# VH-VL binders against Rho GTPase-activating protein gacY (gacY), part 23

Target 1, 192 residues: Rho GTPase-activating protein gacY (gacY), of Dictyostelium discoideum (Social amoeba) (q54th9r528to719)
Amino acid sequence: APLEDVINRPDNPGEIPVLFEKGIAYLSRRGLQVEGLFRLSGANSQIKSLRQGFDQGEDVDLEDVEDVHTVAGLLKLYLRELPSPLFPFDLYSSFIEISKGEQTKPQKVESLKLLLSLLPPANKALSKHLFKFLGKVIENSSVNKMNSVNLSIVFAPNLLKDKEGNVMDAVADAQFVNQVVQLILDNINILF
Key: E = the ipSAE of ESMFold2; O = the ipSAE of OpenDDE; V2 = 0.75 times the mean of E and O plus 0.25 times the DockQ between their complexes.

## First folded at step 10 (VH-VL; framework fv_navenibart)

Design p3 (from m1 with heavy chain G99E; at its last look DockQ between E and O 0.87; V2 from the best seeds 0.75)
Fold by OpenDDE, look of step 10:
Structure p3 (fold): chain C 192 residues (1-192), chain A 122 residues (1-122), chain B 107 residues (1-107)
Amino acid sequence: as target 1 above (192 residues)
Amino acid sequence: QVQLVQSGAEVKKPGSSVKVSCKASGYTFSYYAMNWVRQAPGQGLEWIGQIIPIFGEANYNAKFQGRVTITVDKSTTTAYMELSSLRSEDTAVYFCAREPYYDTWSGPFDYWGQGTTVTVSS
Amino acid sequence: DIQMTQSPSSLSASVGDRVTITCKASQDISDYVAWYQQKPGKAPKFLIYAASSRQSGVPDRFSGSGSGTDFTLTISSLQPEDFATYFCQQYDRYPYTFGQGTKLEIK
């Protein structure tokens, strides 16, 4: 379901999907010091089960999940399966151009700030919560080994996609997609 | 075409170490996990661990934790598996196997090396 | 760890026969099961993924089925080149684990 539809569900009281609310809360307590957070895979079957539970509006308790990578995988899966990426298709070219451009880093950050302001309200809210949390992950990178580079590798392909889905174009843009997401991760305090 | 070419057979003494290489070609090395699997004579397959080259970090079967080190050289698109404190039970054919990663997932191990026989004997 | 119990360990069949190999997981792993074919002195060959999806280039006579804990590999009509050892694998979670293998021999 579209992000906006999920947020507007009667069983979703917050500004972000309850899945993310609970997931971020869980990972904040259990995952920040775990090596390979978001890099390592969890139990795929359990991830699907959890997703289904949330989709059906069940009161899913993530505290029963022992493997933090399963919860991390759940969040990634959600982002990946959005009908439109967290960063909408119509902004893809703009994000890529920022990465390709010859602007200084501060200038690019300003451009990113502008683009992020153009996000739909639901996307903006989820982005804020996601990246603020990822900032906490990065703060613990000495232990979890997930710095902004590694997190960009993990998240960039799922946050920013070309609508046409051309494989060759995706490969060609992969570096730039990673770079722009890394730039966001490196400037979370400014952008959010 | 995707190819995984492994190093040659090894004969080792107990307590020593062995390092097997797997040269990958025909695909973007960084975006696929490289797994190591072994097969003792007449036995089944056993997963040792894996590495995702783009991250440079490995994930191991707990059974081998502390004895195995999996690494990559991205410049040569080669993966390595080093097993230390060798025992007779480590005698096996060791395989490297490619695993699709991220949204390119289409199965666990789609391509395999030809295998490297490691014999541990006194 | 997930245990994959494969059966039978061996079976004999003739060309043209229908053959079924089973694999039982120690717990529910959805459809995260793959099947491989291995011939003597060779590396395993990837056949089936997601329990029932054939890898590109795999003949139609190979099919997989199952979900949860019980999985099957079926060869609808054995060909001479199909005599080999077959393995199931779960890739639901680490560590990845394999069945013991089924040696398919010519009768």
Scores: ipSAE 0.877, ipTM 0.930, lowest interface PAE 0.5, mean pLDDT 95
Fold by ESMFold2, look of step 10:
Structure p3 (fold): chain C 192 residues (1-192), chain A 122 residues (1-122), chain B 107 residues (1-107)
Amino acid sequence: as target 1 above (192 residues)
Amino acid sequence: QVQLVQSGAEVKKPGSSVKVSCKASGYTFSYYAMNWVRQAPGQGLEWIGQIIPIFGEANYNAKFQGRVTITVDKSTTTAYMELSSLRSEDTAVYFCAREPYYDTWSGPFDYWGQGTTVTVSS
Amino acid sequence: DIQMTQSPSSLSASVGDRVTITCKASQDISDYVAWYQQKPGKAPKFLIYAASSRQSGVPDRFSGSGSGTDFTLTISSLQPEDFATYFCQQYDRYPYTFGQGTKLEIK
């Protein structure tokens, strides 16, 4: 389902999908010190089942989930399966131009502020919650082993896609996609 | 063309260690997990662990806790598996096997090395 | 850990026969099952993923089915090159685990 449709459902009172709100809450309490968060896989069948529960409007209780990697996987799966990516197709080339460009990092950060301001309201809200949480993951990277480089590798293909390509055909652009997401992760306090 | 070429057979004494290599070619090394799987004589397959080269961090089967180290050398596109405190039960053929990291590939191990026989005997 | 139990452990069949090998998971793993063929002294060869999807280059006579805990590999018309040991594998969760194998022998 499109992101805007999800946040307008009666069972979604907040500005971001309840799946994401519950997932971030769960991982804030139980995941920040877990080695390989977002890198290691949870149970694929459990992730699929949880996703289906949220899609059907069920009141899914994540506290019953024992494996934090399953909840982390749920958040990644949600982002990957959005009909339009969190950073929309229309902005893909603009994002990778920032990483390819020869601007200074402060100039690139200002360009990112502008691009992020162009996100639809739902996408902007979800981005803020996601990246503020990822900032907390990075703050704990000495224990969880997930710094901005590692998180960019994991999240970039779930956040940005070329509408005309598939993930495998994007290998030539992979470094630039990863780099722009890393730049966002390195500047969360300025950007959000 | 994807190719995984492993180091040659080894004979080891109990209590020692072994380091098996797996040289990869024909694909973007960084974005595929390298798995290690072993097969004892007359027995099934047992997963040892994996590493995704771009992270440099490994994930292990708890059964090998404290005895196994999986590493990569990105400059030679080579993965290594080192098993320490060898026992006779570690006698097996050790395989490396490629796995898509981002869940973009449905099958877990699409290409396998030829295997490395490790014999642990006094 | 997920236990994968194959049945039968061995099976004799003739060229042209239809054979079925089953694999049972100790817990629900949806369709996150792969099947491999292994000949003596060789590495496993990947055949089936997602319980039922055939890998490129695998003959149509190989098919897989199942979801949840019960899975099957079927060879519809056995050929001389199909005599081997077959393994199922779950990739639903760590640690990845394999069935003990089914040895398919010529009768």
Scores: ipSAE 0.554, ipTM 0.812, lowest interface PAE 1.8, mean pLDDT 89
ESMFold2 (binder alone), look of step 10: mean pLDDT 92; pTM 0.942

Design p4 (from m1 with heavy chain N61A A62Q S106E; at its last look DockQ between E and O 0.91; V2 from the best seeds 0.80)
Fold by OpenDDE, look of step 10:
Structure p4 (fold): chain C 192 residues (1-192), chain A 122 residues (1-122), chain B 107 residues (1-107)
Amino acid sequence: as target 1 above (192 residues)
Amino acid sequence: QVQLVQSGAEVKKPGSSVKVSCKASGYTFSYYAMNWVRQAPGQGLEWIGQIIPIFGEANYAQKFQGRVTITVDKSTTTAYMELSSLRSEDTAVYFCARGPYYDTWEGPFDYWGQGTTVTVSS
Amino acid sequence: DIQMTQSPSSLSASVGDRVTITCKASQDISDYVAWYQQKPGKAPKFLIYAASSRQSGVPDRFSGSGSGTDFTLTISSLQPEDFATYFCQQYDRYPYTFGQGTKLEIK
């Protein structure tokens, strides 16, 4: 379901999907100092089961999940399966151009700020919560080994996609997509 | 065309180490997981561990923790598996096998190296 | 760890036969199962993923089915080149694990 539809559900009182609300809360308590958070995979079947529960409006309790990588995987899966990426298709080229451009980093950050301001309200809210949380992950990178580079590698392909893209296209643009997301991760306090 | 070419056969003594290489070509090396799987004579397949080159960090089966090291050289698109403290039970054919594109999170192995026979004997 | 129990360990069949190999997982793994074919002295060959999806280039006579704990590889009409050892694998979670294999021999 589209992100906007999810947050407008009667059983979704917050501005972001309850899945993310609970997931971020869970990972904030249990995952921040786990090595390889978001890099390592959890149990795929359990991830899908959890997703299904949330989709059906069930009161899913993530506290029963022992493997933090499963919850992390749940968040990644949600982002990956959005009908439109968190950063919408129509902004893909703009993001890529920022990465390819010859501007200075401060100039690129300003450009990113502008693009992020163009996000739909639901996307903007989820982006804010996601990246603020990822900022906390980065703050613990000495332990979890997930710095902005590694997190950008993990998240970039699931946040920013070419609508007509395939694996070859994704590979071709991968470095630029990663660079854009890393730039966001390096400037969370400015951008959000 | 995807190709995985492994190093030649090894004969090792117990207690020694072996390092097997897997040269990858025909695809973007950094973005696909590389797995190591072994097969003892007449036995099934056993997953050792994997690495996604762009991350540079490996994860291992618990059985091999502390005894195996999987690394990559991105400049030569080569993956390595080093197994230490060898014992007779480590005698097997060792395979490298490509996993999926790194953002798919699933792990079937679509391409395999030809295998490297490692024999551990006194 | 998830155990993959494969059956039978071996079977004999003739060209043209319908062959079925079963793999049972020790717990529910949805459809995260792959099948491989291995011939003597060779590396395994990728056949099926997601329990029922054929890899590109794999003949239509190969099919996979199942979900949860019980999985099946079927060869609808056995061809001479199909005599080999077959393995199931789960990739639901680490560590990835394989069945013990099924050797398909000529009757």
Scores: ipSAE 0.861, ipTM 0.924, lowest interface PAE 0.5, mean pLDDT 94
Fold by ESMFold2, look of step 10:
Parts: C-alpha cells; sequence; structure tokens
Structure p4 (fold): chain C 192 residues (1-192), chain A 122 residues (1-122), chain B 107 residues (1-107)
C-alpha cells in the first residue's frame, strides 16, 4: 500500500505507520546496544509473518518478538516495499546530483534541506521519525558497530532508487546514493 | 563469468592455523555476500560464516565463533577464511560460495569455489 | 538452529526414472529453501531457490516444491549426468544449515 493510504487507516492514529511507530519503540528499548543492528538478518519467515499481520490490520505486539534483528528487518522491508520510495522517484536525480556536485558540505546540506522540504507530508513525517531514531543508533555505534557509513550502505537502497535502474546502473550509482544518505545521517539535527 | 578460485591443499598439525583464500572475478566483488562452507570426508555441508565486502564485517556460526576470521581484500577481490586452534575434526574441504546482492538479506549460494582440502594430522 | 532432514539417504534409479527427494525443516521456514547438486570431488552446484524457482541454465526436469517445513526436489526423467548427491539448504535464518544429503546412484 502507498504510505499516504496507510497513515489514513482508522487503525493508524499517528502521522507515521503504526508498524514503524511500534518498531522504533521496540528498537529504542531493546536494539540500540545490539551489534550489527539493521545489518544482520533476522528470520525471514518471521519478518514476512509480522508484515502480513500489520498489512491485515491486526494488533501486532512486537514485544513478543525475541530477535531484535527481526524487528529491524521488518522496518527495512517496509521501506523497500513501498510502491513509491520514501525519497520519491521524481527526486532521485536531484538527490544524486547533490552527492556528485562540487559544492562544499555546508552547501550540500542546504540543498538537502530544500529537497527534504519537497517531500510529501507523509514522507516527511516518516523521514523525521526514521532519521531521529538512526541518530540514536549512531550515538551507540561504539557498541552496536553501526556508524553513519554502515547505516548509509544499509538504508540507501531502501530509501531511494531509480525507477528505470537495473543492476549495472545500481552499481554505477551506488557510491553516490550511499554518499547522499550518509550526508543526511551526518546532519540529522540540522535537517530534521 | 563469475569465478571463484581457491588456494591449494594444506596439511596442518593440531593447534596451528590455516588461511584459505578465494579469488573472485566476473562480478562486482564488494556487493555480494561471500560465504565459507566446509565438508568433512563423507559428510554433509556446514556453514562457517559470511562477509559482505562493502560492510567489511563478518558474522559466524556460533560453533566457530572465536576460532574463525573471515576477511576481504577489495583491491585484489579476494576473500580469506582463517581457522585457528586446528583439531583433527577440522579436516575437511573448505569452500567459498557467493551469496546474494547486498540489498537482500536472504538467498542461496549461486557460485562456489573448487574447494580447498585441509588435512589436520599429528 | 534449524535442522534439515533429508530422505532418503541414498537411492538407486535408472535413466528415465522419476525421483523425489524430501527435506523436512525442524521449524517453519516459509519457502526459504535451496537445492544443490554435488558430484564426487566437485563443489556443489546451485539448482533451486525459494523452494521452487530454477536457477538459469538448470534443466526443466528439475522442479522443487513445498512451504513451511516439508520440501521436495523432483527429477522428472533422470539423465546420466544427474547421478550425484543432492542437498537442501535453509536460508531463512542464521546459521544457514544443510540437509545431510541424498546420494542418487545408477541402478
Amino acid sequence: as target 1 above (192 residues)
Amino acid sequence: QVQLVQSGAEVKKPGSSVKVSCKASGYTFSYYAMNWVRQAPGQGLEWIGQIIPIFGEANYAQKFQGRVTITVDKSTTTAYMELSSLRSEDTAVYFCARGPYYDTWEGPFDYWGQGTTVTVSS
Amino acid sequence: DIQMTQSPSSLSASVGDRVTITCKASQDISDYVAWYQQKPGKAPKFLIYAASSRQSGVPDRFSGSGSGTDFTLTISSLQPEDFATYFCQQYDRYPYTFGQGTKLEIK
């Protein structure tokens, strides 16, 4: 389902999907000290089952999930399966041109601020919640081993992609996609 | 064409270490998981661990935690598996095997190296 | 850890026969199963992923099925090159685990 449809469901009272709200709450309590958070894999069958429960409007209780990596995987799966990425297709080239450009990092950050302001309201809300949480993950990177570089590699393909891209084009762009996400991760307080 | 070429056979004494190499070619090395699997004589396959080179971090089966180190050299597109404190039960053929593209956390091993026989004997 | 149990351990068949190899997981793994062929002295060769999807270049006489805990590999009409050992593997969760193998021999 599109993001705007999910947040308008009667069982979704907040400005972000309840799946994401519950997932962030779970990971804030149990995940920040866990090595390889978002990089290591949970059980794929369990992630699929949890996603299915949320999709059908069930009151899924994540507190019963023992494996932190399953909840982290659930959040990544949700982002990857959005019919329009969190950073929409029509902004992909604009994001990539920031990383390719010759501007100073402060100038690139100002360009990012403008681009993020162009996100639809639902995308903007989810981005704020996600990146604020990822900031907490980075603050704990000495224990969890997930700094801004590692998180950018993990999240970039889940956040933005070229609508007509193939594997060869994805390889060619990967460094620029990762770099722009890393720049966002390094400047969360300014951008959100 | 994807190809994984491993280092030659090794004969080792108990208590020593072995380091097996796996030279990859024909694909973008950094973006695919590299797994290590072993097969004792007449036995099945046992997963040791994996690394995705772009992350530079390995994960290991609990059985091998503390004795195995999996690393990569991206400049030579080569993966390494080092197993220390060798025992006679570590006698096996050791394979490297390519896993999925890094944006997928699941997937089978689609290309395998030829195997490296490691014999541990007194 | 998820245990993968194959049956039978070995089986004799003739060229042209239809054979079925089964694999049972100790827990529900959805369809996160692969199948491999291994000839003596060689590395395993990847055949099937997602329980039923054939890898490119694998003959259509190889088919897989199953979901949950019970999986099968079927070879619809054996060819001389199909005599080998076959392994299932789960990739639902770490550590990845393999069945013990099924040796398919010439009758």
Scores: ipSAE 0.661, ipTM 0.846, lowest interface PAE 1.2, mean pLDDT 91
ESMFold2 (binder alone), look of step 10: mean pLDDT 91; pTM 0.930

Design p5 (from m1 with heavy chain Q50W; at its last look DockQ between E and O 0.84; V2 from the best seeds 0.80)
Fold by ESMFold2, look of step 10:
Structure p5 (fold): chain C 192 residues (1-192), chain A 122 residues (1-122), chain B 107 residues (1-107)
Amino acid sequence: as target 1 above (192 residues)
Amino acid sequence: QVQLVQSGAEVKKPGSSVKVSCKASGYTFSYYAMNWVRQAPGQGLEWIGWIIPIFGEANYNAKFQGRVTITVDKSTTTAYMELSSLRSEDTAVYFCARGPYYDTWSGPFDYWGQGTTVTVSS
Amino acid sequence: DIQMTQSPSSLSASVGDRVTITCKASQDISDYVAWYQQKPGKAPKFLIYAASSRQSGVPDRFSGSGSGTDFTLTISSLQPEDFATYFCQQYDRYPYTFGQGTKLEIK
């Protein structure tokens, strides 16, 4: 389902998907000190089962999930499977051109601020919640080993992709996609 | 064409260490998991651990934690597995095997090195 | 850890036979299973992923099925080159684990 449709469901009272609200809450309590958060994999079958529960409108209780990596994986899976990425297809080239450009980092950050302002309202809300949480993950990187470089690598392919991209095109662009997400992660307080 | 070419056979004494190399070519080395798997005589396949080169952080099967170190050299597109405090039950063929692109979940090992025989004997 | 139990441990068959190898997981792993073929002194060769999806270049006489805990590899008409050892592998969760193998021998 499109993100806008999910946030408008009767069983979704907040501005972001309830899956994300519960997932961020869980990880804020139990995940910030866990080594390899978002890098290590939980059980794929459990992630799929939890996703299906949320998709069907069930009242899924994440507190029973023992493996923190399963909840982290659930958030990544949701982002990857959005029919339109969190950073929409029509902005993909604009994000990549910021990464490729020769401007100074402050100038690139200003361009990012403009691009993020162009996101649809649902995408802006989810981006703010996600990246503010990722900022907390980075603050704990001495323990969890997940700095802005590591997080950019694991999140970038889940956040933006070329509409016509195949595996070869995705691999060719990977460094630029990673770099622009890293720049966002390095400037969360300014951008969100 | 994806190729994984491993270093040659090793004969080692108990208590020593061995370092096996795996030279990768034909794909973007940095973005694919590299796994290490061993096969002892009379035993099945046993997963040792993996690394994604762009991270530089390895993850290990708990039964090898503390004795194994997996590293990469991105400039030579080569992965390494070092096993220390060798004992006779470490006699096996050691394989490197490519896992999936990291943006997907875990996946099968689609390309394998030819294997490196490590023999541990007194 | 997920235990993968293959059956049978060995099997004798003739060229042209249909053979079935099974693999049982100790817990539900959905379809996160792969199958490999290994000939003596060689590295495993990747055949099947996602329980039933054939890798490119694998002959269509190889097929896989199953979901949950029970998985099957079928070879519909054995060829001389199919005599080998076959392994299942789960990739649902760490540590990745393999079945013990099924040795397929010529009768």
Scores: ipSAE 0.689, ipTM 0.858, lowest interface PAE 1.1, mean pLDDT 91
Fold by OpenDDE, look of step 10:
Structure p5 (fold): chain C 192 residues (1-192), chain A 122 residues (1-122), chain B 107 residues (1-107)
Amino acid sequence: as target 1 above (192 residues)
Amino acid sequence: QVQLVQSGAEVKKPGSSVKVSCKASGYTFSYYAMNWVRQAPGQGLEWIGWIIPIFGEANYNAKFQGRVTITVDKSTTTAYMELSSLRSEDTAVYFCARGPYYDTWSGPFDYWGQGTTVTVSS
Amino acid sequence: DIQMTQSPSSLSASVGDRVTITCKASQDISDYVAWYQQKPGKAPKFLIYAASSRQSGVPDRFSGSGSGTDFTLTISSLQPEDFATYFCQQYDRYPYTFGQGTKLEIK
């Protein structure tokens, strides 16, 4: 379901999906010090099951999940399976152009700020919560080994996609998508 | 076209080490996981581990933990599998196999190397 | 670890026959199963993923089905080139594991 539809569900009281609310809460307590957070994968079937539970409006308790990588995988899966990426299709080229451009880093950050302001309200809210949380992950990178570079690699393809979305094009733009997301991760306090 | 070309056959003594190479071409090497799988004579397939080249981080089957090291050289788009403290039961054909694109960490193996026969005998 | 129990270990069939190979997982792995074909002296060839999706270029006579713990590979009408050993694999979780294989021989 579209992000906006999920947020507007009667069983979703907050501004972000309950899945993310609970997931971020869980990972904040259990995952920040885990090496390879978001890089390593949990059991796919369990992730799928959890997703289905949330989709069906079940009161899913993530505290019963022992493997933090399962919860991390759940968040990634949700983002990946959005009908439209967290950063909408119509902004893809704009994001890529920022990466390809010859602007200074401060100028690119300003451009990113502008693009992020163009996000739909639901996307903006989820982005804010996601990246603020990822900032916490980065703060613990000495232990979890997930710095902004590594996180950008993990999240970029799940956040920003070309609508036509063939693998060849994705590979061709991969470095630029990664650079954009890394730039966001390096400037969370400015952008959010 | 995707190709995985492995190094030649190896004959090793027990207790020694072997390092098998897998040269990848025809795709963006850094963005696909590379797996290592072995097959003992007349037996099934056994997953050894994998590496994500862009990260340079490997994951191993616990069975081989401590004896196996998987690495990559991105400049030559080559993956390596080194197995130490070799035993007779390590005699097998070793395959490299491409995993999924890095945006999905789990998946089947779509392309395989031709295999490298490693024989461990005294 | 997830155990993949494949059956039968071997079977004989004739060209044109319908053949079914089964694989049972020790626990629910949804549809995260792949099938491979291997001929003597060669590397495995990728056939099916997600339990029922054919890899590009794989003939229509190959099909996969199943979810949860029970999975099947079916060859609707055997061709001469189909005689080989087939393996199932789970990629639900680490470590990835394979069935012990099914050798399909000509009758």
Scores: ipSAE 0.875, ipTM 0.930, lowest interface PAE 0.5, mean pLDDT 95
ESMFold2 (binder alone), look of step 10: mean pLDDT 93; pTM 0.946

Design p6 (from m1 with heavy chain I52Y; at its last fold request DockQ between E and O 0.90; V2 from the best seeds 0.86)
Fold by OpenDDE, fold request of step 12:
Structure p6 (fold): chain C 192 residues (1-192), chain A 122 residues (1-122), chain B 107 residues (1-107)
Amino acid sequence: as target 1 above (192 residues)
Amino acid sequence: QVQLVQSGAEVKKPGSSVKVSCKASGYTFSYYAMNWVRQAPGQGLEWIGQIYPIFGEANYNAKFQGRVTITVDKSTTTAYMELSSLRSEDTAVYFCARGPYYDTWSGPFDYWGQGTTVTVSS
Amino acid sequence: DIQMTQSPSSLSASVGDRVTITCKASQDISDYVAWYQQKPGKAPKFLIYAASSRQSGVPDRFSGSGSGTDFTLTISSLQPEDFATYFCQQYDRYPYTFGQGTKLEIK
């Protein structure tokens, strides 16, 4: 289901999906100092089961999940399965151009700020919560080994996608997608 | 075409170390997982560990934790597996095997190296 | 760790026979199962993924089925080149684990 439809469900009182609200809360308590958070895979079958539970509107309790990587995987899966990426298809080229451009980093950050302001309200809200949380992950990178570079590698493919879906193009653009997401992660306090 | 070519057979003494290489070609090396799997004579397959070259950090089967090191050289698109404190039970054929693209965190092993025989004997 | 119990350990069959190999997981792993074929002195060959999807180039006579805990590899009509050892694998979670193998021999 589209992100906007999910947050407008009667059983979703907040501005972000309940899945993310619970997931971020869980990982904030249990995951910030776990090595390889978001890099290491959890139990895929359990992730799938949890996703289905949330989709069906069940009162899923993530506290029953022992492996933090499973909850991390749940968040990644949700982002990946959005019918339109968190950063919508129509903005993909704009993000890539920022990465490819010859502007200074401060200028690129200003461009990103403008671009992020163009996100739909639901996407903007989820982006804010996601990246602020990832900022906390980065603050603990000395322990969890997940700095902005590693997190950009993990999340970039799930946040930015070319609608054409050409595998070769995706490989060619991968470094630029990673770079622009890293730039966001390095400037969270300015952008969000 | 995807190709994984491993280093030659090794004969080692107990307590020594062995380092096996796996040269990858025909695909973007950094973006696919590289797995190491071994097979003792007449036995099944045992997963040793995995690395995504783009991250440069491996995760291991706990059975080998502290004794195995998996690394990569992106410039030569080569993966390495080093096993220390060798025992007779480590005698096996060691395989490298390509895993999924890094945006799909789970997947089978679609391409395999030819295998490297490691014999540990006094 | 997830245990993959494969059966039988060995079986004899003739060309043209229907052959079935089973793999049981110690817990629910959905469809995160692969099957491999291995001939003596060679590396395993990738056959099936997601429990029931054939890899490109794999003959139609090979099929996989199952979900949860019980999985099956079927060869509908055995060919001479199919005599080998077959392995199931789970890639649901670390550590990845394999069945002990099934050696398919000529009767």
Scores: ipSAE 0.899, ipTM 0.945, lowest interface PAE 0.5, mean pLDDT 95
Fold by ESMFold2, look of step 10:
Structure p6 (fold): chain C 192 residues (1-192), chain A 122 residues (1-122), chain B 107 residues (1-107)
Amino acid sequence: as target 1 above (192 residues)
Amino acid sequence: QVQLVQSGAEVKKPGSSVKVSCKASGYTFSYYAMNWVRQAPGQGLEWIGQIYPIFGEANYNAKFQGRVTITVDKSTTTAYMELSSLRSEDTAVYFCARGPYYDTWSGPFDYWGQGTTVTVSS
Amino acid sequence: DIQMTQSPSSLSASVGDRVTITCKASQDISDYVAWYQQKPGKAPKFLIYAASSRQSGVPDRFSGSGSGTDFTLTISSLQPEDFATYFCQQYDRYPYTFGQGTKLEIK
């Protein structure tokens, strides 16, 4: 389902999907000190089962999930499967032009601030919650080994995609897609 | 053309170490997992661990944790597996095998090296 | 760890026969299963992923099925080049594990 439709469901009380709200809460309690958070995979079958429960409006209880990587994978899967990416298709080229460009980092951050202001309200709300949480992951990187570089590699393909790109185009652009997400991760307090 | 070319056979004494290399070509080395798998004579396959060169961190089968180190050299597109404290039970063919692109979180091993025979005998 | 149990350990068949190899997982792994062919002295060759999807270049006589815990590789009409050992593998969760293999021999 589109993000806007999910947040308007009667069983979704907040401004972000309940899946994300519960997942962030779980990972804030149990995940920040876990090595390889978001990089290592949980059981794929379990991740999909949990996702289906949320999609069907079930009251899924994450407290019984033992493997932290399964909950981390659930959040990544949700982002990847959005019909329109969190950073929408029509902004893709604008985002990667920032990483390809020769502007200074402060100038690139100002360009990012403008682009993020163009996000639909639901996308903006989810981005804020996600990136504020990723900021906490980065603060614990000495233990969990997930700095802004590693998180950008993990999250970039889940956050923005070229609608008309093929596999070869995606591989060719991967460095620039990763770099722009890293720049966001390095400037969370300014951008969100 | 994706190719994985491994180093030659090794004969080792118990207690020593072996380091097997796997030279990759024909694809973007940093973006795909590299796995190590072994096969003892007449037996099945056993996964040792993997590394995505873009992350530089290896993930190991707990059975081998503490005895194995998987590394990469991105400049030569070469992966390495070093196994220490060798025993006769470590006698096997050791394979490198390419896993999925890093945006795919798990997947089969689509290309395999030719294998490196390691024999541990006194 | 997920155990992958193959059966039979070996079988004899003739060119043209239909053969079936079974793989059972110790836990539900959905369809995160691959199949490989290995000839003596050679590296495994990738055949099937996602339990039933054929890799590019693999002949149509190879098919896979199953979900959950029970998986099957079928070769609908054996050819001389199909006599080999076959392995299943789960990639649902770490550590990745393989079946012990099924040796397919000529009668």
Scores: ipSAE 0.789, ipTM 0.904, lowest interface PAE 0.8, mean pLDDT 93
ESMFold2 (binder alone), look of step 10: mean pLDDT 94; pTM 0.955
OpenDDE, look of step 10: ipSAE 0.897; ipTM 0.942
ESMFold2, look of step 11: ipSAE 0.760; ipTM 0.885
ESMFold2 (binder alone), look of step 11: mean pLDDT 94; pTM 0.956
OpenDDE, look of step 11: ipSAE 0.889; ipTM 0.937
ESMFold2, fold request of step 12: ipSAE 0.785, 0.781, 0.741; ipTM 0.901, 0.899, 0.884
ESMFold2 (binder alone), fold request of step 12: mean pLDDT 94, 94, 93; pTM 0.954, 0.955, 0.954
OpenDDE, fold request of step 12: ipSAE 0.898, 0.898; ipTM 0.944, 0.944

